# Designs tried in a protein design chat: VH-VL binders against q9umr5. Part 174

Target 1, 268 residues: q9umr5
Amino acid sequence: SYKPVIVVHGLFDSSYSFRHLLEYINETHPGTVVTVLDLFDGRESLRPLWEQVQGFREAVVPIMAKAPQGVHLICYSQGGLVCRALLSVMDDHNVDSFISLSSPQMGQYGDTDYLKWLFPTSMRSNLYRICYSPWGQEFSICNYWHDPHHDDLYLNASSFLALINGERDHPNATVWRKNFLRVGHLVLIGGPDDGVITPWQSSFFGFYDANETVLEMEEQLVYLRDSFGLKTLLARGAIVRCPMAGISHTAWHSNRTLYETCIEPWLS
Key: E = the ipSAE of ESMFold2; O = the ipSAE of OpenDDE; V2 = 0.75 times the mean of E and O plus 0.25 times the DockQ between their complexes.

## First folded at step 5 (VH-VL)

Design qd66 (framework fv_nofazinlimab)
Fold by ESMFold2-Fast, scan of step 5:
Structure qd66 (fold): chain C 268 residues (1-268), chain A 123 residues (1-123), chain B 112 residues (1-112)
Amino acid sequence: as target 1 above (268 residues)
Amino acid sequence: QVQLVQSGAEVKKPGSSVKVSCKASGGTFSNYAISWVRQAPGQGLEYLGYIIPEYGTANYNEKFKGRVTITADKSTSTAYMELSSLRSEDTAVYYCARGSKWFDSTPYYMDVWGQGTMVTVSS
Amino acid sequence: DVVMTQSPLSLPVTLGQPASISCRSSQSLVHSDGNTYLYWFQQRPGQSPRRLIYKVSNRDSGVPDRFSGSGSGTDFTLKISRVEAEDVGVYYCMQGKYWPPTFGQGTKLEIK
């Protein structure tokens, strides 16, 4: 039998978005128990990411406890950051494959429709004034806003991403690293036509330098210092990169070619 | 400088399949995307799809999904485009073209092109 | 799919005179990363396409200064300041922002 699959949605999203993904899983792995968590749906997805981590933790504990052979996580967009933190804070997770579906793992810096809807007069160049305030950090999207021109403010003000990436010190860092390293496979998926995640390479732990040149994961300090285990996982052969062009942000969970190439092989 | 060299012209019957090769020489192959574009006689350019050999990831224009398959052999630095269920309207010159490195840019960068392969579909 | 419309489709030009080709996209080509993914290609008779311009206005290596690209959003122009005999061919614009990438119909430049 196949290991259970837990699905975590993204910003302004809900469980309904994954109906095609569930159809694909049922076709290729019939009998798989798939749980799409319906927590923090719609506007509730704007709640601080640490609050979301707490809620999702409570939901996944009984699922993991009932599956001694392990579980798989499929975490979409912002949900991938929730899953990153979940794997770090849980001393006893039994996750085999963590499938990160176009998630801004190193943060977000781009002019998108989500940004314009939330902050109509803001551009990416001035959003740091809002996001790096105490008020701004009460919103999930600001928890992973990473302005490469104000990296000092990001490091000091980010209450979530800078901490889980080990970019700023935290008392729990050693334990978080130990917990995260228990994952069997880290499957990173993303691509240039996403249109929302900016830079798209953030889904692969790449990010802008101060000149907006994108540097790969292997050039990041968090990798070089092995702050939460990326270098160790890569050396272990546990990181899978699956870049695919031609997929827009809302289509990662509903594209059959993407599913067959990047997701299906990791759902043992 | 990298060059892309394609296989020779093909004449095929309707309903058959054709497989065109594109060999890279003089530079890096595996981590660059290879796109396929066709041009019917006297017509414009039409995108078919791409592959990133390093990761084995390929995607296709919806118009051709189910009929086109793009593969790559990293050991020979060769990409292949196979088109099945051929029709007379598939008569065209088929080009391969190199994108940038998968991380630096998109498959659509297309800075280096093969010489083209004429595929003629006739009964 | 995004529609790319070129004008004129036929462009007869006297040697040494300037030439201008317009390209319009049905949707904005400005990406969330701040770049505009508009490209220009040249296809000489019997040859493969050759990229001249990437991201609206950047010339590729080996492309003469007489070629220049400009534009923003949905409206783009390729200019040749002084047409030479070797410039004969078909010119295509292409958008790379949306999947699948799409090309204009092509503009045939010929010496009159």
Scores: ipSAE 0.695, ipTM 0.874, lowest interface PAE 1.6, mean pLDDT 92

Design qd67 (framework fv_nofazinlimab; at its last look DockQ between E and O 0.78; V2 from the best seeds 0.00; counts 0 for: pae E 2.5 > 2)
Fold by ESMFold2-Fast, scan of step 5:
Structure qd67 (fold): chain C 268 residues (1-268), chain A 123 residues (1-123), chain B 112 residues (1-112)
Amino acid sequence: as target 1 above (268 residues)
Amino acid sequence: QVQLVQSGAEVKKPGSSVKVSCKASGGTFSNYAISWVRQAPGQGLEYLGYIIPEYGTANYNEKFKGRVTITADKSTSTAYMELSSLRSEDTAVYYCARGSKWFDSTPYYMDVWGQGTMVTVSS
Amino acid sequence: DVVMTQSPLSLPVTLGQPASISCRSSQSLVHSDGNTYLYWFQQRPGQSPRRLIYKVSNRDSGVPDRFSGSGSGTDFTLKISRVEAEDVGVYYCMQGTRWPPTFGQGTKLEIK
């Protein structure tokens, strides 16, 4: 039998978005128990990420307890950040494959329709004024807003991403790193035609410098300092990179070629 | 500085398959996207798909999905394009072209091109 | 798919005169990263395509400065300030912003 799969959705999302993914898994790994967590759906996805982490943690505990051989996580978009935090805060997780579908692992810095809906008069250049306030940090999207022109504000104000990436000190950092390193495989998926995640290379732990030049994971201080274990995982052979062009943001969970190439090999 | 060298001309019958090779020399191969483009006699250019050899990730123009397969062998710095269920309208010059490094903004930048391979489909 | 339309399709020019080729896309070519992935290729008789211009206006190495690209959004132009005999061939615009990459139908430049 195959290990159970837990699916965590993204911003303004719901379990219905994963109907094709479930069909693919059923075809290639029949009998797999797939649980799409139906928490923080729609507008509730705007709740602070630490609040979402607590709720998802409570939901995954009984699933992991019933699967002593391990579980797999498939985490889409914003959900990939929730899963990063889950792997760090849980002292007893038994995750084998953590499959991150186009998640802004180093943050987001781009104009999107979702930002315009939430903050109609904002541009990416001025959103830092809202996001790096205490009020702004009550919204999930601001928890991973990473303005490369105001990195000092990001480091001081980010209540979530800067902490889980080890970019700012935290008392639990050593334990979080130890917990995260228990993961079997970190499968990173993303691509240039996503259209939402900006820069798209954030899905591979790349990000903008102050000139908006994208630097890859191996050039990031987070990697070089091994703040939460990326350098250790890469050396262990546990990081899988699966970039694919031709896939838009809402299609990562419904593209057969993507599934067969990037997801299917990591479900056991 | 990379040069792309393609395999020689092929004549194939309808319903068969063809596999064209593209060997890179004079530079790095695995981290760059290798795209395939075709040109029917007297017509314009049409994109087939690409591969990033380092990761084995390939994607195809929807028009050719199910018939085209692009693969690569990093040890020989060679990419391959296989087209199955050949029809007379598949008669064209097939080009491979190297784009940017996969991490750059778009992998299908196509700055270095092979010499082309004529594939003729006839009874 | 993004449709790329070139004009003119046939461009007879006298040696030493300027030439201009237009390319229009059915959708904006501005990528989510802010860049515009519009390219110009030259194909001389019997040869493979050669890229002349990338990201609207940047010349590739070895491309003479008499070639220039300009434009934004959906409207783009390739200009040759003074046509030389070696410029004979077919010119294609291409977009790489939206999957799949698509090409214009080509402009045949001939010396009259």
Scores: ipSAE 0.778, ipTM 0.891, lowest interface PAE 1.2, mean pLDDT 91
Fold by OpenDDE, look of step 6:
Structure qd67 (fold): chain C 268 residues (1-268), chain A 123 residues (1-123), chain B 112 residues (1-112)
Amino acid sequence: as target 1 above (268 residues)
Amino acid sequence: QVQLVQSGAEVKKPGSSVKVSCKASGGTFSNYAISWVRQAPGQGLEYLGYIIPEYGTANYNEKFKGRVTITADKSTSTAYMELSSLRSEDTAVYYCARGSKWFDSTPYYMDVWGQGTMVTVSS
Amino acid sequence: DVVMTQSPLSLPVTLGQPASISCRSSQSLVHSDGNTYLYWFQQRPGQSPRRLIYKVSNRDSGVPDRFSGSGSGTDFTLKISRVEAEDVGVYYCMQGTRWPPTFGQGTKLEIK
């Protein structure tokens, strides 16, 4: 039988968004038990990411316990960060494939419709004033806001991304790295036509330097220092990159070509 | 200097399939996207799809409704375009073209073109 | 799909005179990354297309400086300051901002 699949949604999302994905999985892998977690839906997805991690952890633990052979995670958009953190804090997870579906794994620094909705009077260049405040960090979006022009504020004020990246020292860094490295494969999916993840290369752990030049994963300090295990994963062939153009942010989970190419191969 | 060399002309019957090859030389292959474009006689250009050989990811123009398959062999630096269920309307010169590195830009940059492959579909 | 409309479709030009081709898109070609992925291609008789201009106004290596691209949003122009005999062919604009990429109808440049 196929390993169970657990799906974690993104910002302002719900299980309904994944109806096509469920259909695809059912068609290609009949009998697969797919659980789309309806936690922190809609506006609740704005809750602090650590709160979300705790909630999702409670939901996935019993699923994992019933699947000793392992499970697959499909985590979309913001959900990809939730899942990465989840795998970092769980010392006994049994995740075979962690599929990061268009997630801002290296953070977000861009004006998007979501940002405009939440902060209508703020531009990307000024959002650091809000996001790196105590009250700003109560919003999920700010938990992975990564301003390349205010690295000091990011490193000191980011209560989520800087920690799971191991960019700021903390007592759990070594253990979190060990836990995350339990993953069988890390499948990174994203593309240039996403329109939301900014830069889109963030889905592949690429990101802006101080001059807003996008650097690859291998050029990032987190990789070079192997702060949470990226270098180790790459070395053992556990990182899969699946870039695709022509896919908008809201279509990653509902495109058949994308599914067959980037998702399906890792559900066996 | 990067060059793309395509396979020779094809004559096919309606309902059959054709597979055109595109071999890259003089540079790196795997990290660059390869696009396919066709041109019917006396007509304009139409985009078919692309592949990123390094990762095997391809996307297609929906107009072709699953009839087109683009693949690549990194070991031979060759991309392939297969078109099935051929019709007379598929008669055209088919071009491969190199795009940007997948990380840098869109895959349909098309700065280098093959010489083209004439595919004739006739009963 | 984004519709690319070129004008004129036929362009007879006297040698040494300037030429101008217009390309209009049905939607803005400004990508979310801030770039405008508008290209110009030249196709000489019996040859493969050759890219002349990328991202509106950048000339490819080897392209003579008599070729220039300009425009923004939905309106773009290719200009040839002094047409030469070797410039005979069909010129296409293409957008790569929206999936799928789409081409204009082509403009046939001929010498009078």
Scores: ipSAE 0.920, ipTM 0.950, lowest interface PAE 0.5, mean pLDDT 95
Fold by ESMFold2, look of step 6:
Structure qd67 (fold): chain C 268 residues (1-268), chain A 123 residues (1-123), chain B 112 residues (1-112)
Amino acid sequence: as target 1 above (268 residues)
Amino acid sequence: QVQLVQSGAEVKKPGSSVKVSCKASGGTFSNYAISWVRQAPGQGLEYLGYIIPEYGTANYNEKFKGRVTITADKSTSTAYMELSSLRSEDTAVYYCARGSKWFDSTPYYMDVWGQGTMVTVSS
Amino acid sequence: DVVMTQSPLSLPVTLGQPASISCRSSQSLVHSDGNTYLYWFQQRPGQSPRRLIYKVSNRDSGVPDRFSGSGSGTDFTLKISRVEAEDVGVYYCMQGTRWPPTFGQGTKLEIK
């Protein structure tokens, strides 16, 4: 009776990380078919995001075909960018709720343990030299790296984020927007104690201006120009914002209060 | 300028519940975090939790083990804190305080405080 | 939880003399956004707490310039350059960088 739920994990993640989320769904919505996609796990999550999108697309097609009334997506961290791209490139998706669980939707401009492991001597202020190169764009982290101080390099070099945001012209922009707009609800989840997503407001399509002042979604050029459908979705009442403080990045899928408040209502 | 006015003092029996109200006036309410802090007689300050009224999202200090519930009514610009299973150590003044807007840096600025509500738990 | 330790807990001071209150955290208070969310509150007798200092060193509106905050990382200080009679009360540091917010024990400032 409940729609199937597809879960897409984040960077250096595995399906075991979602054991508590699966428990919550089973307790509140017994009989829900939940699939945690076991693709691009661990270090494979560093592969280019377009490669990941292709693989996840192939995995979701049979699940969607078996559920003509629709499915839900729960997409965590980097996985939320994969899912947004899926909604754009799939002409025939049937996603009702797209639940974006602390995902860097407007990009990332912050140091992480993963970046320190990959580039031990680099700081966020100089990573644009690496990420905005053809070599850097072969890493998923660099596909959504968004340096607010080097906008011209971002627009030129981004092979993923600038395209799915409609920030750089490309022949599929109109079709991608049409496809994305078929989603029933966009549920945005995140909070200030995340500790990884920087700025944390990226989870709500907020981001830095050139002075590192955070502008909210409605102040972003991609919203004002409606380049991929955010303004249309908001006007339709299809965007749900669910901010919650007190949750660290690795705890979003293991917090019962978060689940009951922000996730469960959208798992029809 | 925003002002927070809390409900009056209460005397409660052990094992009962108390619900303290916090009404905002003279400023915006729903887009701000509203925090709750308590102070036992002669003791320091202890953070209980918060709510963002526009979204109904709340979180609580784990030390209260699910005894605290924070809610809000946007139409009346009022936040509520309910503490259940009361015991004598819960005797304290309970404060509400306004934090930052939900999308600003942290919800814990607490730049405006209510007058406090004394809750006495007595047999 | 981040433990906030204040020193001293009791601070008798002569009117017109300086006062200094120390606050130490069990962990760095640098947030992922680069800010340090350390606050100082004053609670005068019989009143609600009042915020004096936010983000380590920024004075709130209406706070006299004799109050100053400083520090970084784990070590923070509130200074009063010349204590006045109205400064009597309890002073708390609080961190807002890591959930949950936590307060120091309080420092009771008294005039000798």
Scores: ipSAE 0.532, ipTM 0.808, lowest interface PAE 2.5, mean pLDDT 90
ESMFold2 (binder alone), look of step 6: mean pLDDT 90; pTM 0.930

Design qd68 (framework fv_nofazinlimab)
Fold by ESMFold2-Fast, scan of step 5:
Structure qd68 (fold): chain C 268 residues (1-268), chain A 123 residues (1-123), chain B 112 residues (1-112)
Amino acid sequence: as target 1 above (268 residues)
Amino acid sequence: QVQLVQSGAEVKKPGSSVKVSCKASGGTFSNYAISWVRQAPGQGLEYLGYIIPEYGTANYNEKFKGRVTITADKSTSTAYMELSSLRSEDTAVYYCARGSKWFDSTPYYMDVWGQGTMVTVSS
Amino acid sequence: DVVMTQSPLSLPVTLGQPASISCRSSQSLVHSDGNTYLYWFQQRPGQSPRRLIYKVSNRDSGVPDRFSGSGSGTDFTLKISRVEAEDVGVYYCMQGTHWPPTFGQGTKLEIK
């Protein structure tokens, strides 16, 4: 039998977005119990990420409890950050594969239609003024806004990403690191044709420096300091990188080639 | 300087398969994408797909999905393009070309090209 | 797929004179990162393509400065300030912003 799969959606998303993913899993791993969590759907996906983490935590506890052999997580876009926090705050998770599907793991710095809808007159260069306020931090998008030209503001004001990445100190950091390190595999998926996640390398823990040059995971302070366990996981052979060009942001969960190459091998 | 050296010309029958090799010399190729492009006699250029050897990840132009498979062997610094169910319309020069490092930008950068391999499909 | 349209398709030019090739895309080539992934390639008779220009206006190493690229959005131009005999060949524009990458039809540059 196959381990159950839990799916966490992204911004402005719902369970319907994953119908092709469910079809692929059923074809290759028939009998797999797949639960797509229908919490924080649509506009509710704008709620603060810590609020979403609490809600998703309550939903995943009974699923994990019924699967002593372990579970897999497939977490899409913003949902990948929710899953990052879940793995850190849960003292007893039994996640084998955490499959991060084009998620901005080091944050977002780029114009998108979503941001323009919410803040029509802002540019990526000016959004820090809104996002790094207490009001802005009540929106999920601002929780992972990472302006490389205002690192001091990001480190001080980010209520979510800077904390979960260990970029700013937190009393629970040691426990969060211990919990995250229990994951069997961290599968990172992303690519240059995504069109939404900017820089796309954020899905692989790469990010802009102050000159907007993208530096890879191994050059990030969070990796070098091993703040939440990336260096330890990489040394253990537990980090899988699966970059694929030719996939747009809304197609990661509905592309057969992507599924067969990057997702299918990590479902057991 | 990095060079891409391709295997020699091939003549194939309709319905068969062909596998063209592309060997990188003068450095490493694992972190760079390798793209495949073809050109029918007197015609323009057409993109087939790419591979990132370090991760074994490949994707293909929809026109060729199901018939084209691109693979790589890191130990020999060689990429392969296999095209099946050959037709006369597949007669073309097949090129491999180096893209950017997977992390830096895009597989489509194509700054260094192989010499090309003529594949002729005839009965 | 993004359609790339070149004009002219045939370009007879006198040695030492300037030449200009236009390329138009069916969609904007501006990437989400702000860059425009428009390339120009030269193919001399019997040879593999050689990249001349990347990201609209940047010359590859070893490419003479008589070659220049310009444009934005959907309209792009390759200029040769003083055509030399060795410039004979077919020139292709290519977009890399949208999957799959696509090429123009090619412009054949000939000495008249």
Scores: ipSAE 0.752, ipTM 0.884, lowest interface PAE 1.3, mean pLDDT 91

Design qd69 (framework fv_nofazinlimab)
Fold by ESMFold2-Fast, scan of step 5:
Structure qd69 (fold): chain C 268 residues (1-268), chain A 123 residues (1-123), chain B 112 residues (1-112)
Amino acid sequence: as target 1 above (268 residues)
Amino acid sequence: QVQLVQSGAEVKKPGSSVKVSCKASGGTFSNYAISWVRQAPGQGLEYLGYIIPEYGTANYNEKFKGRVTITADKSTSTAYMELSSLRSEDTAVYYCARGSKWFDSTPYYMDVWGQGTMVTVSS
Amino acid sequence: DVVMTQSPLSLPVTLGQPASISCRSSQSLVHSDGNTYLYWFQQRPGQSPRRLIYKVSNRDSGVPDRFSGSGSGTDFTLKISRVEAEDVGVYYCMQATYWPPTFGQGTKLEIK
């Protein structure tokens, strides 16, 4: 018997996006119980990420309780950040594989159609004025907006990402790190042709410096300080990197090659 | 300096398969993507796919999906491109080329190329 | 797939004179990261392609200063300030902003 799989969707998304993923899992791991969480769908995905974490937490507790052997998480795009926080705030999670599917783990800094729809006259260079306000932090996308040219504003104003990454102090940081380290495998998936997640290396905990040069995870202060356990997980052999070019942002959950290469091996 | 050395020319019959090798020397192999590109006689360049040896991840141009498979052996610093169900239109010089480091950029960076392998498909 | 169109397809040039090759893409090559992944390759007769220019205007190590790249969006140019005999060959542009990467049809540079 295979461990149950819990799926968390992304920005402006819903359970409808995962029909191909469910089909692939059924083909390779027949009998797997897959629950696609139908919370914060569509426009509701814009609600503050801490609100989403609370709602998803309430939904996953009974699923984890029924699976003493453990569960797997597949978390797409923005949903990967929700899952990051879930693993930190839950003292008793039993997650084996956390599969992060093109999620902006170090944040987002890019001109994308999603941002232009929401803020039509904004460019990535000026979005910090909106996002780093109290009003802006009421929108999920601003919770992980990470402008590398305004680090002081990001560190002071980010109500979500800076905290879960340990970039700004929080009273719960030690407990969050301990909880996160309970995960069996951190499977990081992403690629250069995503077209939305910018820099795409954010899916692998890489990010821009002040000159927009992308520095890898091992060069990040959060890794070097081991703020939430990345260095410990890497040393333990628990971080899996699965970069794949040729996949657009809306195709990560519906590409058979991606599934067979990056997801299937981690669904015990 | 990094060099890519490919296997020798092959003549194949329609319907068979061919496997071309590309051995890297003089530099880091596993951290770089290896792309495969072909060129039919007197024609332009056409992209087949790539592999990132460190992670075993590969993807293919949709035109060739189902017929092309790219693999790598890190212990011998060698990448392989296998093309099946060969047709006369597959007659071409097949090149391997080193892409960027998986992290720095796209696998299509292609700054170092092998010498090419002529594959002729003829009865 | 993104279509790359080169002009001219044949470029006869007198030694020591400048040469210019155009490359046009069917859509903007600006990536979400702000970079433009447009490359130029040279293929001398009987040889493998050699990359000359990456990201529109950056010259590769060992490439002579006489080669330069420019352009933005959908319109790109490779210039050779003073053509030398060794520059004979076919020049290809390539886009790598969108999967799969695609090449122009090539421009054959010949000495008059």
Scores: ipSAE 0.669, ipTM 0.857, lowest interface PAE 1.7, mean pLDDT 91

